# VHH binders against Probable flap endonuclease 1 homolog, part 23

Target 1, 350 residues: Probable flap endonuclease 1 homolog, of Danio rerio (Zebrafish) (Brachydanio rerio) (b0uxl7)
Amino acid sequence: MGITKLAHLIHFDAPASMRSKEIGDYSGKIIALDTSIVVNQFRSALPGHLKLSPLAGLFYRTLAFLEHDIKPVFVLDGKPPHQKRAVLEKRAQSTGWSSSQSPNTGSAFNQECLRLLHLMGVPCIKAPGEAEALCAHLAKIGTVNAVASEDMDTLAFGGTVLLRQLNAKRDSEITEYSLPKLLEALQLKYEEFVDLCILLGCDYCDKIGGLGPSRALKLIKEHHTIEGVMEHVNRKTHPIPLNWQYKDARKLFFETPKIDDPVLAWSEPDEEGLVQFLCKEKPLKEERVRGRMKKFREMLLKRRKQREVNMQMGQTRQSRLEDFFPATRKRRAESAAVKESSGRKQFKIK
Short names: E, the ipSAE of ESMFold2; O, the ipSAE of OpenDDE; V2, 0.75 times the mean of E and O plus 0.25 times the DockQ between their complexes.

## First folded at step 11 (VHH; framework vhh_4orz_3)

Design s5 (from r3 with D58N; at its last look DockQ between E and O 0.12; V2 from the best seeds 0.00; counts 0 for: pae O 9.2 > 2, placed apart)
Fold by OpenDDE, look of step 11:
Structure s5 (fold): chain B 350 residues (1-350), chain A 118 residues (1-118)
Amino acid sequence: as target 1 above (350 residues)
Amino acid sequence: EVQLVESGGGLVQAGGSLRLFCAASGFTFSNYEMAWLRQAPGKRREWVALIYWGGDTNYADSVKDRFTISRDNAKNTVSLQMNSLKPEDTAIYFCARYEYEEGDWDYWGQGTQVTVSS
């Protein structure tokens, strides 16, 4: 879920804020990921007989990122805000996930994710609240280069760069959103943008009935705030929710997650630890895990070799370019000694 | 559109050999790992062999040392040489694209029937 129809609004009203990218474009980049979003993608996407365990999915996805020289930072959810409780309950009902997963089971799974990510040598941070908010914050302060998420609320949280469809599918087109460019294109301040997101619909409160994206944008441009919009909307055609909690939602988007300075470090995966965890404690086949790890190592080696070759070629091209730009030999300004031939024309005094 | 077309299946006697072929289209073949899967009657689909990008191979224990997977990136083909066939190898064999990012096969063909007669 996230901000309702925000992607649509951006596509039509702010296309300049969007760029099509490939996974290779993010080589060397630090990307924050909400672990829950990543895991949930594996739960929904595969036919039942091919369903990877969420942990297996996380394992394979993480290796894929690393193979592309992406530096992933996984963020885990903390305590959800009370405003999101209604949405979480609805989701639990729709997914058949009985909300009866005891708060303890979610914690146990998070611990398993933490263990896995640790064994994989990638940093994992626990958010004090919503992982998405922390991801957005990390991007905003420049700790990470981008947030990979399908949730558009990353932008509402102030994430400067959002990557959609950063799915490990090689041929998948990644859509990059720039919040600064979006704000410029929409001619909105960030505060106005947040209010727009709330008007469009967010996970934290209701929305004004019948208010479409185009009209919401127009109203925010004209009135700058939800309060201003409420003063000018026809309440018969655009009913305002009773006890509308838009101020609380606004506050959540503006809140800065309180975390200690994260130490982001990447290390080589512990294959034996991974086998122990995924194959001995979990039902993954050892041959698959080891085979995948072997491939991972081979890919890393290939990439290293290619980089070396490219560096050598780049040096050769730079040397060739230097060879092509002959040092303009400073033409020694031949000091043309203009011999002042003092031709004393003796004007004969006749 | 991603397409995988299997061929080469048939009836063979126990101890015999068969070579399966798969023609791939609709994607950059060299960028993907390829696998053979099989499904016997009343059984679940099982993994048989995988060939990685670097040409390394992996096999299920049941077919190890009997089957050989290979690929030709220039022709967008993957093959499975099956030697010392057993009645237990009777199945529909599927060529599958292995999506390394998902850690699973995401596309497979219609399959080719392999029947090993005792």
Scores: ipSAE 0.007, ipTM 0.259, lowest interface PAE 9.2, mean pLDDT 83
Fold by ESMFold2, look of step 11:
Structure s5 (fold): chain B 350 residues (1-350), chain A 118 residues (1-118)
Amino acid sequence: as target 1 above (350 residues)
Amino acid sequence: EVQLVESGGGLVQAGGSLRLFCAASGFTFSNYEMAWLRQAPGKRREWVALIYWGGDTNYADSVKDRFTISRDNAKNTVSLQMNSLKPEDTAIYFCARYEYEEGDWDYWGQGTQVTVSS
């Protein structure tokens, strides 16, 4: 799933749009996550019928994010668009496999994720369609600061900041992608970038055969649209799909999800509810959960003390600014207010 | 320090049986899911059988109905009864501890060789 070879294209043709980061760089940030990406990271170690394995992983990962002062917003998939189902059915037919997702088992697991995240005091939103599209939209309108996903579709949906490999491991190396810097480096309008992504390959329609990333980029820069590219490719070497549904794919990438701007709040995890769910109803050991919750509370207390020290240092600099640079006081106060607001939400989790 | 020590491996003819043992120390054994993994020559390490802290079990399809995992929380041991052995069961067998927080196996022993000949 995703845009074929987009990561490689960015690495070679737009490296200025990429930055290496560490998890501490996102202290105080609101990050939207496609829940399926997070839980799938935990499925490959054990057989998938162990319901607790992905849920336990989500529990621990979420605690780690909260310990790093990240405000996560988890997004669940809704009904996949018919364009994606049609492409998946077509590919499954050509391979001889009927690969359809069962909505019943996916819906039951989504309800377990909702219950877990509710008990943890973390927002969880069901998207009207693809979770990735809603995540990207939330970043575009400023409701969240970034999207954490392994799916490059985030950029095609207009997500302004994509974080790959945000997994809270001690030695994780996070790659941050900036869509504005990407568009600047490629010298493309967003609409041209979406057409480029469709030429590279997406989940919502077939692609023109035989186009590599460099050739696709050159063609879009020269001809601006898929329609212009179709007029100028050698159709023998680059066969065009019959009745190619690229306009439907383009529509999906441009579509604004129909959802009210959510009110997001983070609250203290309900330890007794978590023990009931994960230990009584599911087979996680109670001693393990309670021990981890104790560690979590201790880490939050340590972070709160360090933040109080940092605020005292910031207050000192704020006073100096107000004394000697009245015009800059407004700019310093604005940045300090953003920092303090993020820190106050962290204290709420305690 | 966490230690897992496997024993009971050896040579056996196809159709035969072996019982592997794993002695655990350095942690509260009764709190953890335990498993047997194996690595055949030239293959990646694969999961074979799992036992929850509470005793429920799960098996890879390739060994279902032939292998039985069990645990003794009083002796801090996990065992694997292997029946109807086939040459493709030839591997080094590892006892492992699953850690949900890491999403992976966090400790395993040196392994014990099982060789099945025809």
Scores: ipSAE 0.383, ipTM 0.712, lowest interface PAE 2.5, mean pLDDT 82
ESMFold2 (binder alone), look of step 11: mean pLDDT 83; pTM 0.837

## First folded at step 12 (VHH; framework vhh_4orz_3)

Design t1 (from s3 with Y98W; at its last look DockQ between E and O 0.66; V2 from the best seeds 0.00; counts 0 for: pae E 2.04 > 2)
Fold by ESMFold2, look of step 12:
Structure t1 (fold): chain B 350 residues (1-350), chain A 118 residues (1-118)
Amino acid sequence: as target 1 above (350 residues)
Amino acid sequence: EVQLVESGGGLVQAGGSLRLFCAASGFTFSNYEMAWLRQAPGKRREWVALIYWSGDTDYADSVKDRFTISRDNAKNTVSLQMNSLKPEDTAIYFCARWEYEEGDWDYWGQGTQVTVSS
């Protein structure tokens, strides 16, 4: 679910922190992806008992990202924190109806995603807890340029750039959120923003009753902390949850994931391994997979030829210093790029 | 370029049968999952039956054991045999193609009306 009403608050109170983007704007960028993008898309289209697999969608989407010169890093959820499990159980009881979920979710599905992405030569990391927390951390420390997720929690975890609706569909509308611009527009410190997110409603604790986004923002701007807000609200109109675990929620948003900084590498996909996995073990048609792989290789070859022409001429400022793949089967090539200005340059490969 | 054309709809008495056909062109039909979906007046479209490229099938609970989806890769056709029809089966029936890269049904036919009278 994520933080309730945060997207609405940003739209009205901090629109300068948002931009519409196109997938081509992310050429050359390293993007951490919460795998839920593909899973959620497939769940919206299919009942949970169908044999169609979100794994196939992940395969095709990953090829499309690579064709757009995006360097993806996929992140899978680990065990959800106790706070989230309690809140999710209470919400499920309140609705009387558990959300329908694809049979392709859970730990078995995570293992299949890991195998797929390994065969595709792209990094896949299982987070120690929430994927969003790890994605946000990777962006915060500069390991990735942005986080692709549908969950606004990414901003509360300190993710510096959040992309919503990053997909390769022809009608895609990508929204980019900048946490630094958001904090500036709201005139909040990050710590105040986290408390605001908790007041708006999050997955890790209950919220103060009857408190809307505008009121929550005003209270945080005036009183700076949840503790200050509690001292100044009318408890009748804004009941405080019993044994309210807002401090645990705050701790989760501030927590640095306990994981070594990953070494990221992108390599040539293993087509024969992919055919074995997707077509022999799973129900994809081999002709379709091989045809798509041929198109992919042709597209990458065209891009490499254009880079070689640019390098041969020696007169481009838009070349990057790094190749997308560290080595091919029989040749090692690194595009030489001359960069005269200092932008945000992150993540090197080779 | 891709075309899906449904036929075989009509008016039938409850308990009767109809067979729907979908003629496909403009793509390599044998490589694709195909489905029948339906839309009753005032309701959203719902899937009815799915046939995989392999010939495997899936059905909505409401039509299991009454409907049979089949395909003929030589003729580029998908068929839906509808038996023991009920008034609740009244809808426009659509043939559709699944596209994994889009994560959605990417082509639809115009639909064929099925009306089941009591």
Scores: ipSAE 0.499, ipTM 0.799, lowest interface PAE 1.8, mean pLDDT 82
Fold by OpenDDE, look of step 18:
Structure t1 (fold): chain B 350 residues (1-350), chain A 118 residues (1-118)
Amino acid sequence: as target 1 above (350 residues)
Amino acid sequence: EVQLVESGGGLVQAGGSLRLFCAASGFTFSNYEMAWLRQAPGKRREWVALIYWSGDTDYADSVKDRFTISRDNAKNTVSLQMNSLKPEDTAIYFCARWEYEEGDWDYWGQGTQVTVSS
């Protein structure tokens, strides 16, 4: 899923755009997550027909993020673009996961995810389309600090910071990608980079046959656009797809998700609500849910105590408890009062 | 320390039966989903059967209606009754614990060899 061989290209041609990080480095950071990616991480370990509740995975993963003082923002997929239909069908066939789960089942599961995340006190936003596109947008405008995803198309959507392998495991190495550094290293404009991603292969259209990453990069540097590349490629060795929908793909990457200004707020989890939902309505064991919540509270208390000690020791990083649940103040849209300077030219009728 | 110890493997003729056992220790057994996995020579480890904490069960299509997974919470054991064994069932069988925090099987034993002769 995502951009074919982009990670490989970055590793070889733009290593300066990549950094190895630890989960602790993201303490206090707001991170957007595609909910489907988080859920699918649990599904990948199990045959798709298993009734192991992906909601349980989401529950545990969310608590783990909060324990690391990460502020997660979950994004749910909306309606996929029609350009992605072919890819989704192929994936459904290969995974035996019938995409034919009725649009209704996907919607039902999304509602369950929303309910869970609400009970957990973490913000959740429904994207109008691809969740990755919205995550990327939120990062681009600075609403979130980074996007956690395994999908490299986050960068193509303009996400400024991409975190791979954010598994909320203490010992997990996270790879951080910087889009600005990537563009600098590749000496590309963002528009050129998007065209490169399309040439490499994306979920929204076909690609030129036989065009490898190195060649694609070279061609984009030289010709700057897919149109320019098409004029200079040998069509015998690099066949151009019939009815190539690269322009539509390009539009998708440039499209800004239409959402209302999200109010991001974090609150304490509702344990009783979680038990009701996960244990009474779903088949999770109450003892496990309560046990995990207890552990969560203990960890938060420990962290609080440590912060108090650090404050007393003159280490001024005032991470106030308020920082754990920052009320995102509504950025008052400064209504630019266009002072219509009605220059009433008083025509003195002499 | 979490420990899983498999037993009951052996050589059996096609059409025969075996019963595998797993003894669990070091954790609250009744709180966990347990599974049997198997790995044939040169193949990837595959899931075979799962039993939930509730006692519900799931099976891979390849073993459905032939294998039965069960658990005894009082003894901290999980069992796999294997009937109508086929040569393709030849593998090392592992007892494994599911951990939601890991999103994976976090513990398994040394395994027990099952060999089905034609």
Scores: ipSAE 0.785, ipTM 0.920, lowest interface PAE 0.7, mean pLDDT 88
ESMFold2 (binder alone), look of step 12: mean pLDDT 84; pTM 0.836
OpenDDE, look of step 12: ipSAE 0.779; ipTM 0.918
ESMFold2, look of step 18: ipSAE 0.463; ipTM 0.766
ESMFold2 (binder alone), look of step 18: mean pLDDT 84; pTM 0.838

Design t2 (from s3 with G55D; at its last look DockQ between E and O 0.45; V2 from the best seeds 0.00; counts 0 for: pae E 2.7 > 2)
Fold by ESMFold2, fold request of step 15:
Formats: structure tokens, C-alpha cells, sequence
Structure t2 (fold): chain B 350 residues (1-350), chain A 118 residues (1-118)
């Protein structure tokens, strides 16, 4: 379930790096989502037709995001890294649980998600490895504005903005985490932060025994690396794991996914294709799907017309402000000079 | 606006029968999956019988061959015929609607008590 206790540490030691937001704050934004996080919200042990719930849930959630003017990019897991596969296999053996019998986790279900999202006109990308690693990478290079996930590993992978609890529920409060603000508040370099996350506990290796979040943070601030921490802890009270794979875990967090920058495009959902898939091949009621699609199209039309009105009002106000108070010319010159003098590459969104 | 009202509960001897009714209003009833769930004292609410918009049905193992769910789309009702009742069937029975957009039961009735005496 990600980096152990990281959310707690951020809440108490770096609260300036987190903000409460509403879904409307993300209008116009491109958001990468680990598809399994959305699907898992709809997992059910109910029988018969209700086994469709995860796929139907993805359909409805995607419409809700599009209605809020969010441009979703769904990412599917590739092959798990060997570091995670070994840990998961040990945990499965100790509980007697078999991962081969987990519901809705096979390649057939992923193919159904791909077909659904294609019919909805929404990008879906297969990651070479972990979906959250690709999501974090896309945010880091500016292809997306944020990552929606419940997995705090997103920050350790270098994801610049993490959104937790992004859903369409009316009373939901979204928590936004900023990695740059987090690093500034903790006074850590990204590399030190990754080592802190490994000390806190991750899915890719064991951890030093008996080491809590406050102690781990203090040790990293004092010694900067896991190697430095190991030289300065009492190994009797904080036993070091045998053949500890922390270097492999560190490498995984630093590794960039081997994938070309994607070309992202959003198009109108194919209602007839969706009805064929969800209602003719699957047991959803056609009247419900068509009714929901009608509502969706009406919402988009209303938003488009309101945007045209707002644009006319904005152009009128901007012209008047420019004529009377040309103070905005100083800000334009300053922003252009800062970009050139900084020389920093900015992430691009396509 | 959506309302589900259960009725037909009562006290019955073991081995007896009872028929529950659920009156639905405020939505297009024929488009929805409906269910009966029950909650015994001190236990979690559990699904017992489902009826789909297609009139297909499913039953929990504990009630299979004893309970029959049915629907009448003209009257907007769901019924549960309970035969060969056992003391362990004692519970409050709820009528519920399934909503795929929520991935859960989104509306419930107030429930009707069924008590099966030894």
C-alpha cells in the first residue's frame, strides 16, 4: 500500500506541502490515473450481472471526469518489477492467499478496460512497469498536470503533484500534495527524500527494524543517505536486514520509464460502440446507458456555451484594462526574462 | 424522491412461510437491479436475493431453494416469498436498489422485521 506512514509524516512535518481542493479546481487539467485505483473502488463480491461493477464504474467515473472538464489519461500496469514480485509472493505464501485467483486482475479484464476507454475517446497507456511510476514520470516531464492515486509512492517516483481521493462524489475533499513544496519544507533533496521513503517502508525491499517516521526523518537530515544512517544506528535495537536490497529499491525510484513521450488526444465517446459493448455483449440496461450519455452531451453543450460567453466578457475586460492601466506589460516582460535567465526546462503538456 | 417501502414482516413459527413486499417509486423501476438484504441482531447486513432488470435472479446459498424473489414492473413492486423459515432467518429485511455509478446499493427501505420462533 505504498510508503508506510508517509501521509502522516507530511501532515505533521510538512503541512505546507498539502492543500484541500475541490474537483472544480482541476477544470482544464490533464490528470494521469492508475487505472487499478479507479477499478478497485468498484470491486464487488456480488454475483451474476453485478460482476460488471468494476467495468461499469470505470465508464461512469470517466464520464464524470469529462463533465468536470478534466482530461484523464489512464495508465495500466505492465510487468511488476522483480523487487515487488518477490515481496508480494512471500506475503501471499504466508497468508495462503493465491494471487492467481484475485478477481478482475487478469489480462482479459485489462483488455476490457482498454476497449472501454478507446470507445470513450480517452487515452490509455500501458506502462512498461508500474503504472504509478509512469504516472509520476508524465507529471515530472509536464505531459500531465497531476497524478490521481491513493499510492504515496507517486511522490517517491518524482511525481510533482499527487491528488488523493479524486472522485466525483459531491461531498468529497481532494488532498493535493506538491513534491517541490514537500522537499522545501523538509529541507531535503529529492535523493534524500527517496532514501527517507525506503526507511519508512516500501514495497520493494525490507526495512530497518524498529525505526519510526520521526526517527527516520531525523537520521536522513543528519546523515543524508541510507549508508550514513546504517553507520550511525545501534544495530542491536535497529537490526539491518540481511542482504538488504535498498540499492535496488533506490534505483527503481530513480529509473525513468523507457517510453517515448505520448501524443494525447481526447475525442467524443462512441455511444453506439459503448451500447454494443456494455449492453449487447454485457448485461447493462441500454436505456440507462443512453440516458447517461444524453445527460453527458447536454452537460458538455452547456459548458461550451458558457465558455463562449465568458470568453467574450474576458476579452472585453482585458481590452479595457490594457487601454487604461498597462501595468500588465511589466509582468509580461518579467516573466519572459525569468524564463530565459533561469534556463530551466519546463514540462510540456500536449 | 426515490422511495422503497417494505411490508409483510411478522412473527412466524419455524417451518412456516411469509411473503414480503417492496413498493418502489421515484425512478424508472424496470431499469434497475433490486435486492432483498437482511440484518440480524449484532450482525452485518447481508444480501439474500437479487433480481435483475432482465428478471434473472440470484440467491445467497443460505436461502437457495427456500426463498423466491420476483418483480412486477406494472406495480413497481419486488416480492420475497420465504418458505421453510428457520430461526436463523430472523432479521430486519431491507429492499434495496443497485446503482452502477456508485458501485453500491444507493437507496434502502426502512426495513420490515421477520421473527421466526422455535
Amino acid sequence: as target 1 above (350 residues)
Amino acid sequence: EVQLVESGGGLVQAGGSLRLFCAASGFTFSNYEMAWLRQAPGKRREWVALIYWSDDTDYADSVKDRFTISRDNAKNTVSLQMNSLKPEDTAIYFCARYEYEEGDWDYWGQGTQVTVSS
Scores: ipSAE 0.661, ipTM 0.878, lowest interface PAE 1.1, mean pLDDT 84
Fold by OpenDDE, fold request of step 15:
Structure t2 (fold): chain B 350 residues (1-350), chain A 118 residues (1-118)
Amino acid sequence: as target 1 above (350 residues)
Amino acid sequence: EVQLVESGGGLVQAGGSLRLFCAASGFTFSNYEMAWLRQAPGKRREWVALIYWSDDTDYADSVKDRFTISRDNAKNTVSLQMNSLKPEDTAIYFCARYEYEEGDWDYWGQGTQVTVSS
């Protein structure tokens, strides 16, 4: 769920922090992705009992990114923080997903995702905790250029650039959020912004009842902290949760994921490995996988040829410009030797 | 161009049977999972049955044991045998192709009307 109504607040109170972009704008960019978010885009479209593997979706989506010259970095979830347990339990109850999916099934699927992404030649990192926290961190330190996520908590985790609706479709409009511009527009420090996010509602604790986005923003601007806000809110109209764990949530947003410096490398996909995994071990048809790989290679070749042509044309234009601007040979100022003809007419006065 | 053309709909009494047909063209039919969807008046489109490229099948609980989906790859056709029809089965039925790249049904036809009278 992320941060509730944050997107709404930004749209109304900080529109300057948002930009409309196209997928082509991210050519050559390194983008971190929460693998669960990408996979869930394929799960949500299907009845849950169908044997249509979301791994296939991940396969196709990854190729689409690469075809757009995007360098994806996939991040996998680690152990969920204890602060998120209540939300996970509630979700399990609502979706009828019996918590009886053994902690082992989620881990098994993550291993399958890892294997797939490895075979595809794209970097995949396992987070120690929340994948979004690690994605945000990677963006913050400049290891990646942006985070692609539908979850607004990426900003609360300190992600400098968030891309929403990056689905590798040519005609999809991407919304880019800038955390620095957001903070400037709201006139908040990052710490104040995190407290605002907690007041709006996050996955890690309860929220003050009846506190809307506009009022939450106003209160944070006036009182700077949740503690300050609690001292000034009317407790009858805005009840404070009993045993409110806002400090634990705050700590979680400020925590830096402990990972070794990741070596990010992209390589060619292993087609035979992909066929073995997706078609022999999984139920995808081999002809589809091989057909899609062929298309991928053809697209890369086409792009390479186009780049070569453009480089040749650029060189020809540069050579033509050099031909048109002949180095103005410094006209050697011919020192006009003014022959001082000192015609001393010696007027011999006879 | 991908085309799906549904046929075989009509009026039938409760407890009766119908067989729907779909003719596919414009793609390699044998490489795709095919489905039947239905949409009743004022309701959302719902999935009814799926047949995989391997000829495995899945059904919605509402039609399980009454409906049978099948395919003929040589003819590029998918069919839905509907038995023990109920008034609740009244809908427009659509033949649909599943596309993994989209994670959804990417093509369907105009549909065929099935009306089950009480």
Scores: ipSAE 0.819, ipTM 0.936, lowest interface PAE 0.6, mean pLDDT 88
ESMFold2, look of step 12: ipSAE 0.641; ipTM 0.864
ESMFold2 (binder alone), look of step 12: mean pLDDT 83; pTM 0.832
OpenDDE, look of step 12: ipSAE 0.793; ipTM 0.927
ESMFold2, look of step 13: ipSAE 0.649; ipTM 0.872
ESMFold2 (binder alone), look of step 13: mean pLDDT 83; pTM 0.832
OpenDDE, look of step 13: ipSAE 0.761; ipTM 0.913
ESMFold2, fold request of step 15: ipSAE 0.326, 0.368; ipTM 0.698, 0.730
ESMFold2 (binder alone), fold request of step 15: mean pLDDT 84, 84, 84; pTM 0.842, 0.839, 0.840
OpenDDE, fold request of step 15: ipSAE 0.815, 0.809; ipTM 0.934, 0.932
ESMFold2, look of step 18: ipSAE 0.372; ipTM 0.721
ESMFold2 (binder alone), look of step 18: mean pLDDT 83; pTM 0.828
OpenDDE, look of step 18: ipSAE 0.782; ipTM 0.924

